# Ledger of designs, part 59: VH-VL binders against q8ixk2r445to577

Target 1, 133 residues: q8ixk2r445to577
Amino acid sequence: FFGMLQNKGLTDYCFDYNPPDENQIVGHQVILYLCHGMGQNQFFEYTSQKEIRYNTHQPEGCIAVEAGMDTLIMHLCEETAPENQKFILQEDGSLFHEQSKKCVQAARKESSDSFVPLLRDCTNSDHQKWFFK
Short names: E, the ipSAE of ESMFold2; O, the ipSAE of OpenDDE; V2, 0.75 times the mean of E and O plus 0.25 times the DockQ between their complexes.

## First folded at step 3 (VH-VL)

Design d1 (framework fv_zigakibart)
Fold by ESMFold2-Fast, scan of step 3:
Structure d1 (fold): chain C 133 residues (1-133), chain A 120 residues (1-120), chain B 107 residues (1-107)
Amino acid sequence: as target 1 above (133 residues)
Amino acid sequence: QVQLVQSGAEVKKPGASVKVSCKASGYTFTDYAMHWVRQAPGQGLEWMGYINPYTGKTKYNEKFKGKATMTSDTSASTAYMELSSLRSDDTAVYYCARWDYKSGYYFDVWGQGTTVTVSS
Amino acid sequence: DIVMTQSPSTLSASVGDRVTITCKASQSVSTYVAWYQQKPGKAPKLLISDASNRATGVPSRFSGSGSGTEFTLTISSLQPDDFATYFCQQYHTYPLTFGQGTKLEIK
């Protein structure tokens, strides 16, 4: 699968990665932003290794969650995907992070009042349902 | 360099339809969404929707759904917005505007506007 | 829909004055607010994006601030070319919405 990764509950919002420094493509938090349908900073690829890849800039990035954290951060992709970069996109639309046993949820970021994807206990909320568009 | 040129003013009777054009130049037409915004006399700006000129997919403000139809012609680098069943309160200046997703989220280039007057 | 309310609706000022225009959102829009300037018979022109980022070619006398629900556009030393109508716009939620406009008139 590839395309814009859109939230079912927060219906107009998509995964978005727009690093503020073109010389440092990795290390920043993945956000949610209004789906614009044009690809670019909202274009992601779901791979056979269960990675969510970002290829718009070089070097290519892979979304990861560090141990004990709940935020999705862009990391460098590895030849063999490490456990913290593996997400299972389930048939019901849930994005299950294997290492933490948690699901990706669309949430409001307290400090900036913007929206971000965060790891939360898995529920049947539409805010935890994602699809490629 | 980058320019949006719209069709000329129109005067229509109630119940008629009008189709406004917006010709793009100076950039790759299919790389940017084209939005439509209207402004009634002495009023503020009202967002109508946008079209992705590469796919032809559209998103409308609910207020204009079923009233406005957005299309594009890639070979002519031209976007169109058609209003049907015109009423006097459709009298407005209609703008096309390019929305730049690369360096931020804003309307960076606007057409000059097309005045549509609906009168009996 | 998110409602954007500007104040004042009309402002009279003299060249050299410092003027402030406020924009309030009915719900939090983070920093996803732009400001546009419109002169009679012309299309709007981008001044500020992301609440505080001045657009290329826009004079430094224009500045923006705010986050959440309250936003401000300031012109530090008004010039003759600045008499125009100013609009705020949120791009946090569809449909995109604009304020009603603030008309800046010569005193």
Scores: ipSAE 0.420, ipTM 0.819, lowest interface PAE 3.0, mean pLDDT 89

Design d10 (framework fv_zigakibart; at its last look DockQ between E and O 0.05; V2 from the best seeds 0.00; counts 0 for: pae E 14.1 > 2, placed apart)
Fold by OpenDDE, look of step 4:
Structure d10 (fold): chain C 133 residues (1-133), chain A 120 residues (1-120), chain B 107 residues (1-107)
Amino acid sequence: as target 1 above (133 residues)
Amino acid sequence: QVQLVQSGAEVKKPGASVKVSCKASGYTFTDYAMHWVRQAPGQGLEWMGYINPYTGKTKYNEKFKGKATMTSDTSASTAYMELSSLRSDDTAVYYCTRSYYKGSTPFDYWGQGTTVTVSS
Amino acid sequence: DIVMTQSPSTLSASVGDRVTITCKASQSVSTYVAWYQQKPGKAPKLLISDASNRATGVPSRFSGSGSGTEFTLTISSLQPDDFATYFCQQYYTYPLTFGQGTKLEIK
């Protein structure tokens, strides 16, 4: 699967990544932004290694969850996907993070009107449902 | 089981201050934001603000800035809300209620409420 | 601020009735809407989250629907325990806001 990764509950919002330096793409948080399909900020790929790759730069970035965190951060992809970069995109649209055993949920950023994907306990919420478009 | 237990009813004179407590149990206190909601007699619900016990960060409804001060004690798993310069129209039931911090979530557990009566 | 306009303010119904309460947002709140039930002298109780997700322990006769600016709480077959005041809420943006409430009373 590849393209825009869109949330079902938070209508018209997609995974978005725009690093401040095109030559240094790791270390920043993945956010949610209105789906626009323009540029490279919203193009992701779900791989057979259960990675969510930011497939617009070389070297490629892979979404990871750092220890003790609930945010999605861009790391470099590795030859063998590390545990903190493994996600399961289920048939029902849920996006499960294997290491934390939590689900990715579209959420409002604290004290902000911005939105971000966060790890939360898995529920049947549409805010935890995702699809590629 | 998750429980939020608030302090007892308060009767105050105009101009006084009152501090309401909300003791949490049955969950990790710092994993959830603690919100405060008031309800005047016969009226609806009004969001006052929240505190993130983990970071200490607060956000207030503009209406209650300068009126309400929210704090927390993680060692006691207790949230506090202080109301200053009390007026008669501050008379209400005040609820503490939790939501996931950083998340867009509703209020899943509530305290039993604390009645604050302001009268001369 | 986002205004949640709830209707009706009061609703009289009988046991077994199908009842519907509406909440309209002054602007889109996506599906970040919750419904609460409140009985006299008690704290509100969460019924529905994310517009249509029934909270744990909530009877199946309660359902929620809607997205954007219009939301509905439905009780398919009213039971004696359901007579209470109901509130909608948006948690899309700050400040968080509630509807005015709907008092559901016995006819």
Scores: ipSAE 0.014, ipTM 0.640, lowest interface PAE 7.9, mean pLDDT 92
Fold by ESMFold2, look of step 4:
Structure d10 (fold): chain C 133 residues (1-133), chain A 120 residues (1-120), chain B 107 residues (1-107)
Amino acid sequence: as target 1 above (133 residues)
Amino acid sequence: QVQLVQSGAEVKKPGASVKVSCKASGYTFTDYAMHWVRQAPGQGLEWMGYINPYTGKTKYNEKFKGKATMTSDTSASTAYMELSSLRSDDTAVYYCTRSYYKGSTPFDYWGQGTTVTVSS
Amino acid sequence: DIVMTQSPSTLSASVGDRVTITCKASQSVSTYVAWYQQKPGKAPKLLISDASNRATGVPSRFSGSGSGTEFTLTISSLQPDDFATYFCQQYYTYPLTFGQGTKLEIK
């Protein structure tokens, strides 16, 4: 899958990555932003290794969740995907993080009006449903 | 009224440098990346790079690394591009143009262009 | 680098004609393509973004289509002001790249 990763419940919001230093893409949080159809910040690839890859920059980034955290952050991609970078996009649209056994949910970021993808216990909420456009 | 106004034409000898300015008005300067695009006589358009005036970050087309240096002055709402070690094949029109840096957008407003002529 | 290849390089047409210009990307760029119009001595002007979205103030006779690697710009009924050079541009990945241009001339 290539394209914008959109949330079903939070209508018109997509995964977005805009690191403050474009030459150092590791360690910043993935956010949700209004979908705009532009190919630089909102394009992600879902790979056969079950990675969500940010490949509009070199070196390529892969979305990861560090142990004990619920935030999605950017790591460098590796030749073989590490466990913390594996996500299963299921037929019902749920995005399951294999290592943590949790699902990605659109959530309001604390202390702001902005939104972010976070790991939560899996439910059937439309805020846990994702699709590529 | 969004407007990008560039500095005037320049005639330079090989080996010199030139600094082109691009003054922005009619919008929040730090919300948009400023890109530079060149067009050699009778040729197409080449993207040279950008500066993000909010962070000061730059990105260059590899072809222009070491040739071009992009800076900005947020208090003056002005972006700059300096070309060094000029050669005759640097003769071109240089445009500034903006894109919304919080998302990917095409170039919606362009400066009028600055002609740089390098001749012996 | 993604190469954007336009065809034709030059196109002769008359007022009232329907004209299409094509742009091929060397790899998929999804819908992240823009089209620009440039007249001699002037800066480019944005016509189309996201392959098919007309920019504000652009006449409805201009339309764009395509996704992946193939894109077209269509002018449905040429007017005298439309004789210019047209560029496609991908903004899918860096470096940002333009097609070589299509010069639309009056017959």
Scores: ipSAE 0.006, ipTM 0.540, lowest interface PAE 14.1, mean pLDDT 87
Fold by ESMFold2-Fast, scan of step 3:
Structure d10 (fold): chain C 133 residues (1-133), chain A 120 residues (1-120), chain B 107 residues (1-107)
Amino acid sequence: as target 1 above (133 residues)
Amino acid sequence: QVQLVQSGAEVKKPGASVKVSCKASGYTFTDYAMHWVRQAPGQGLEWMGYINPYTGKTKYNEKFKGKATMTSDTSASTAYMELSSLRSDDTAVYYCTRSYYKGSTPFDYWGQGTTVTVSS
Amino acid sequence: DIVMTQSPSTLSASVGDRVTITCKASQSVSTYVAWYQQKPGKAPKLLISDASNRATGVPSRFSGSGSGTEFTLTISSLQPDDFATYFCQQYYTYPLTFGQGTKLEIK
């Protein structure tokens, strides 16, 4: 699948990657932002290696979670996907991070009422349900 | 540079339809959503909806569903907004404006506006 | 729908004055607020995005601040070209909504 990765509970919001420097696309947090329908910074690809790729720019980025963290960070994609970059998109729309055994949830950022995807214990909440549009 | 040029003023009778155009130049037409915003005489701004010129997909403000139809012609770099079954309260200036998440969004460039007058 | 309410609706001021316009959202919109300037017979012009980021070419006398439900546009030293109507807009959720406008006129 590919397209804008939209949240079922937070219905107007999509995965979004807007790094401060377009020449350095790794190391920054993935956010949620109002879906604009234009692809670009909201265009992601779900691969056969269970990666969520940001492939609009080079070098190609892959969403990862660092050990002990709950935020989604952009890393460089690798020839063989490392475990911290693998997400299982399940039938119910849950996005399960294999290495941590947690699910991606649309959540408010601690320092503001802005939204970000965070790892949380898996529940049946619509805030943990995602789909490509 | 970037320019959005709209079609000229229209005077219509109640029940008629009107189609406003917005021709874009100075940028890649398919990289920006085109939005339509209405302003009744002496009033504020009302968002009507947008079209993605690359896919043709639209999103409407519920208030304008069934009333407004948005389309685009990629080869002509032109967006269109058609109003059907015109009533006197559709009298307004209609603006096209573009949005791009990165940069000066949501609405960094605007067309000059098209005045639509509905009178009997 | 999120309602954006501006105050005052009309503001009379003199060149050189510091003026402040307030915009209140009916629910939190984080920092997803833009400000526009509109002169009679003209299209709106973007001044501020993300509550506080000046658009390219906008003079430094214009500044924006705020988060959540209360936002402010400030003009530190009013110039003759600044007499216009100002609108705030939220882009936190659809439908996008604007304030009713603040008309800044010569005192």
Scores: ipSAE 0.276, ipTM 0.795, lowest interface PAE 4.1, mean pLDDT 89
ESMFold2 (binder alone), look of step 4: mean pLDDT 95; pTM 0.964

Design d2 (framework fv_zigakibart)
Fold by ESMFold2-Fast, scan of step 3:
Structure d2 (fold): chain C 133 residues (1-133), chain A 120 residues (1-120), chain B 107 residues (1-107)
Amino acid sequence: as target 1 above (133 residues)
Amino acid sequence: QVQLVQSGAEVKKPGASVKVSCKASGYTFTDYAMHWVRQAPGQGLEWMGYINPYTGKTKYNEKFKGKATMTSDTSASTAYMELSSLRSDDTAVYYCARWEYRSGYYFDVWGQGTTVTVSS
Amino acid sequence: DIVMTQSPSTLSASVGDRVTITCKASQSVSTYVAWYQQKPGKAPKLLISDASNRATGVPSRFSGSGSGTEFTLTISSLQPDDFATYFCQQYHTYPLTFGQGTKLEIK
């Protein structure tokens, strides 16, 4: 699967990675932003190794969750995907992070009204349902 | 040099249709969404919707759904916006604008505007 | 729809003045606000994006601030070329919406 990773609950919002410095692709938080349908900063690839890859800029990035955190951060992809970069896309659209046993949920960033994907306890909420478009 | 050049002014009678064109140059036409914004005389800006020139998919402001039709011609690098069943309150300057989404989120390039006057 | 309200609607000022234009959103839009300048007979031009990021080529006298529901555009030392209409725009939620505009007039 590849394309724009859209939220079922926040129907106008997609995974988005727009780093402030194109010379430093990694280390920034993945956000949610209005789906613009043009790919690029909203184009992601779900791989057979259960990675969510970002290929728009060089080098290729892979979404990861750092220890003790609930935010999704862009890291460099590795030859063998580490556990913190593996997400299981379920049939119902939930995106399950096996290492933490949590699900990716569309949520408001604390003290901000911007939207971000966060790791939360798995529920059957539409805010935890994702699909490629 | 990135440019958006729109078609000339139009004067139409109520009930008629008008089709405004927006020709892009200086960039890959299919890499950017093309938005349409109108401005009635002495009024503010009103977002109408956008088209993805690569796929032809559109998103409309509900207010313009069924009233405006957005299309594009990739071979001509031209976007179109057609208004049907014109009324006097459709009198406005219509702008096409390119949506930047790589280095931020904003309209970075605008067409010069097309004045549409609806009068009996 | 998110309603963007600008104040004042008209502002009279002199060259060299510090002017402030305020934009209020009916619900929080985070920092997803842009400011545009429009001169008579011309298309709008981007000044500020993401509430405070000045666009390339825009003079340093222009600055933006704010988050949530209140945003401000400041021109620190007004120049003759700055007499224009200014619009704020939110891009937090579809439909995209603009403020009604603030006309900056020479005093």
Scores: ipSAE 0.428, ipTM 0.833, lowest interface PAE 3.0, mean pLDDT 90

Design d3 (framework fv_zigakibart; at its last look DockQ between E and O 0.06; V2 from the best seeds 0.00; counts 0 for: pae E 10.7 > 2, placed apart)
Fold by OpenDDE, look of step 4:
Structure d3 (fold): chain C 133 residues (1-133), chain A 120 residues (1-120), chain B 107 residues (1-107)
Amino acid sequence: as target 1 above (133 residues)
Amino acid sequence: QVQLVQSGAEVKKPGASVKVSCKASGYTFTDYAMHWVRQAPGQGLEWMGYINPYTGKTKYNEKFKGKATMTSDTSASTAYMELSSLRSDDTAVYYCARWEYKSGYWFDVWGQGTTVTVSS
Amino acid sequence: DIVMTQSPSTLSASVGDRVTITCKASQSVSTYVAWYQQKPGKAPKLLISDASNRATGVPSRFSGSGSGTEFTLTISSLQPDDFATYFCQQYHTYPLTFGQGTKLEIK
């Protein structure tokens, strides 16, 4: 699966990543932004290694969750996907993070008008449903 | 046991090409990217790039674009690196290597290295 | 490219000494730093990853620390087997880059 990763509940919002330096893509938070289909900041790939890969910019990055955190941070993709980079995109649209046993949910950023994907306890909320478009 | 075995030493003239091989065993070849690292005599280590044997995707250090070409043969569990238009400053030991991140730790496997000597 | 400046280039020490090698990155690399040991005619051997995680089989006398732009490798009590060349590496940003190396020799 590849393309824009769009939220079902928060309609018209997609995974978005725009690092300050295209050659230094590690360390920043993945956000949600209006799906616009322009450029390459909203293009992701779900791989056979269970990675959510950001591969339109070089070097290739993979979304990770750092220990004790609930935010999605870009790391370099590794030869073998580490545990904190493994996600299961289920048939029902839920995006499950294997290591934390939590689901990715579209949420409002604290004290902001912005939205971000956050790890939360898994529910049947459409805000935890995602699909590639 | 995981092993990487490289081809033997090469002696080439300037302008020639050389192809170094790296045969993997003891693990699923397509599960790991194969990296290449160069070390000139008495010098440090230089990362040249990697190939993903499963997808065929490559990532090159810009310094070696046009110089090095990385390929792989999954049926032979072998990675290849070809150096073209050889110059004296291409004289070095070339390593293939893989890294694995597991249980919060990295571990590495290296080939024994291939010495390429370019001399007129 | 991120430059890893390693110091010193050469270090003379005796068995039992406490030895520290420093690596400075030209920009922040978080904790994505590894340390390698290399002996003549051999491939590098991973010692430390993620700045402070000792690789499997590595003696406890080896330790790594640091984050951002400054990193250190420490050998608490130097043993005869430790005389070798050491390299730092960053894997925060491609291309991967190494320090120029530190040759640890016997005094």
Scores: ipSAE 0.007, ipTM 0.612, lowest interface PAE 10.2, mean pLDDT 91
Fold by ESMFold2-Fast, scan of step 3:
Structure d3 (fold): chain C 133 residues (1-133), chain A 120 residues (1-120), chain B 107 residues (1-107)
Amino acid sequence: as target 1 above (133 residues)
Amino acid sequence: QVQLVQSGAEVKKPGASVKVSCKASGYTFTDYAMHWVRQAPGQGLEWMGYINPYTGKTKYNEKFKGKATMTSDTSASTAYMELSSLRSDDTAVYYCARWEYKSGYWFDVWGQGTTVTVSS
Amino acid sequence: DIVMTQSPSTLSASVGDRVTITCKASQSVSTYVAWYQQKPGKAPKLLISDASNRATGVPSRFSGSGSGTEFTLTISSLQPDDFATYFCQQYHTYPLTFGQGTKLEIK
């Protein structure tokens, strides 16, 4: 699977990664933004290692969640995906983060009232269902 | 310099079709979505939809589905918007606009507009 | 659809005046609001993006503020070239929607 990763519940929003410095793609939070359909900063690849890759530039970025956190952060991809970078895209569209046992949910960011993907307890909410477009 | 140049004014009878062009220059045509915005006489702006010039995929405002058709020609760096079965309430100025999406989502470059008048 | 309502619809002012235009969204749009200036017979020109960021080449007398449902465009010292119609636009939700416009005219 590859393309724009869109939310079923927050229907107009896609995974988005637009770091301030294109030469330093690591360390910033992945956000949700209005889907533009152009790929680029909203283009992701779901790999056989259960990674969500941002591979527009080198080195390639992989979405990760640090221990004790609920935000999705861009890290460098590794030859063998570490556990904090593994997401199971389930048949119903849920993105299950293996290490934390939580699901990725489209949520409002408290400080700015914008949208971000966050880890939450798994539910059958459409805000936890994702698909590639 | 980045520019969008639109085709000239059109006067059409009810039931006719019209195809407006928007020629892009000064940037890579396929890297930016091209949007269409309508402005009826003395009225505000109304978003019609956009096209991805690289793939040809489109997204329409529901109000314009079946009325407007957006296409693009990558070799000519030109976007098109066709209105079918014209009625008097299609009289408006039609703008093409480039959508800046890397740093945000606003229209940074606009065409000069094409006036379409539907009268009998 | 998110409805963007501007006030006032028409504003009369003199050169040197401080003028403020308000834009109200029917639902929260975060800071995803742009402002445009349009002169008769011309295409709109981007003034402000993300509620408060001035576009390149826009004079410092123009400023934007707001978040959620209430947004303002301020011109701190009105110049002759500023008499125009101003539109707000949300890009939080499809379809993209504009305010009805505020016509700024000479008093």
Scores: ipSAE 0.600, ipTM 0.865, lowest interface PAE 2.0, mean pLDDT 90
Fold by ESMFold2, look of step 4:
Structure d3 (fold): chain C 133 residues (1-133), chain A 120 residues (1-120), chain B 107 residues (1-107)
Amino acid sequence: as target 1 above (133 residues)
Amino acid sequence: QVQLVQSGAEVKKPGASVKVSCKASGYTFTDYAMHWVRQAPGQGLEWMGYINPYTGKTKYNEKFKGKATMTSDTSASTAYMELSSLRSDDTAVYYCARWEYKSGYWFDVWGQGTTVTVSS
Amino acid sequence: DIVMTQSPSTLSASVGDRVTITCKASQSVSTYVAWYQQKPGKAPKLLISDASNRATGVPSRFSGSGSGTEFTLTISSLQPDDFATYFCQQYHTYPLTFGQGTKLEIK
C-alpha cells in the first residue's frame, strides 16, 4: 500500500513527518496533521515486511518504536526489518505493533492542539483505526 | 478556474540575480505545493524543487542547492524562485507547476514559463 | 537519483499509425509514473498518471501501462494533433526525474 495513512476517529488527520532539518531525517517523532498530501510529508508505504516506510526520500526511513517508549520515531530502514519496526495493519483497520503488542492510537499532545500517534493497549476505538487514501 | 501566471522574460548578465514570480488563482494557495521545473534550450525537463506555502518548508534538487531559492507570499498567492550568480548555462525556460494531491499526485497545472537569458 | 530512460529519442509515423513509447526506470517506482505532452513554445500537459490513468479531457486513443521499472505510452491511432514531444516522469523518490523526451514527428 502507498498513500496517506488516515485515522478513522480523528477525521481528516494523517501520519505526517516534518523533521526540522530535511538533511536529518532520523530520530524525529512522527505526528498527525490535517490530511493535505503536499510536499510528500504525508506519504508512506506499507511493505510486505510490515514496515511503514517514508520512502519518497533517500535514504529511506522506517517508523520504529524504541524500547520502553510509546512514540513513533523515524529510523533508517534495514535490509531485514527489525522487530521494533514491524506493524500489522489488520483487516479491522487496527495498526498493531508486534514487538510491544500494542496498537497505534491518535492522541492529543499534552497542553497543545497538536496530535500524535502513540502506542496504547489495543481497543476497538475508531481512534485506533487507520486506512490508506 | 485554476491558473498559474508567471512573470515576463528576463535578460541578465553573468553574475546578476533574477527572481521569477508565479501568481496562483482559482484555488486555495496554501493547499498545494508549488514546484519549479527548468528546461534549457533544446533540452528535457529538470525538477528543481518545491515550496510548501502552508509550512514554508522547501526541498531542493541537490543540483540547484545554492543556486535557487524558493519562497512564497501567501497574502499575494504568489510563489517565487530566485537564481543567484547567473551564468550562461542558467539560460532556460523556468516553469512553476502545482502538485495535485486530492485525485492523485502529479503536476496538473503549469505556468506559461519564464524565459531567462544570460548573456554577456 | 532514479534515471528514467525513454526510447526512442525520435519517432517518425503517419496519421492512423499505432505507436508506443517506452520508459525504463533504473529502479522500481511501483506505478508512480506520469506522462506529459509538450508542444513547441508551450508548457507540458498531463496525459497519464499512476502509469495508466488518463487525465481529464485526454482522448481514449492514449493509454499507458506498466509497473516497477518498465512503462509504455501507446497512441492507438495517431491524429495530426498528436505530433509533439512526450516525457515520462517518476514521482516515487526524490529528486523527481523526467525521461529525456521522445519527439513524435510526421513522416
Scores: ipSAE 0.007, ipTM 0.567, lowest interface PAE 10.7, mean pLDDT 87
ESMFold2 (binder alone), look of step 4: mean pLDDT 92; pTM 0.938

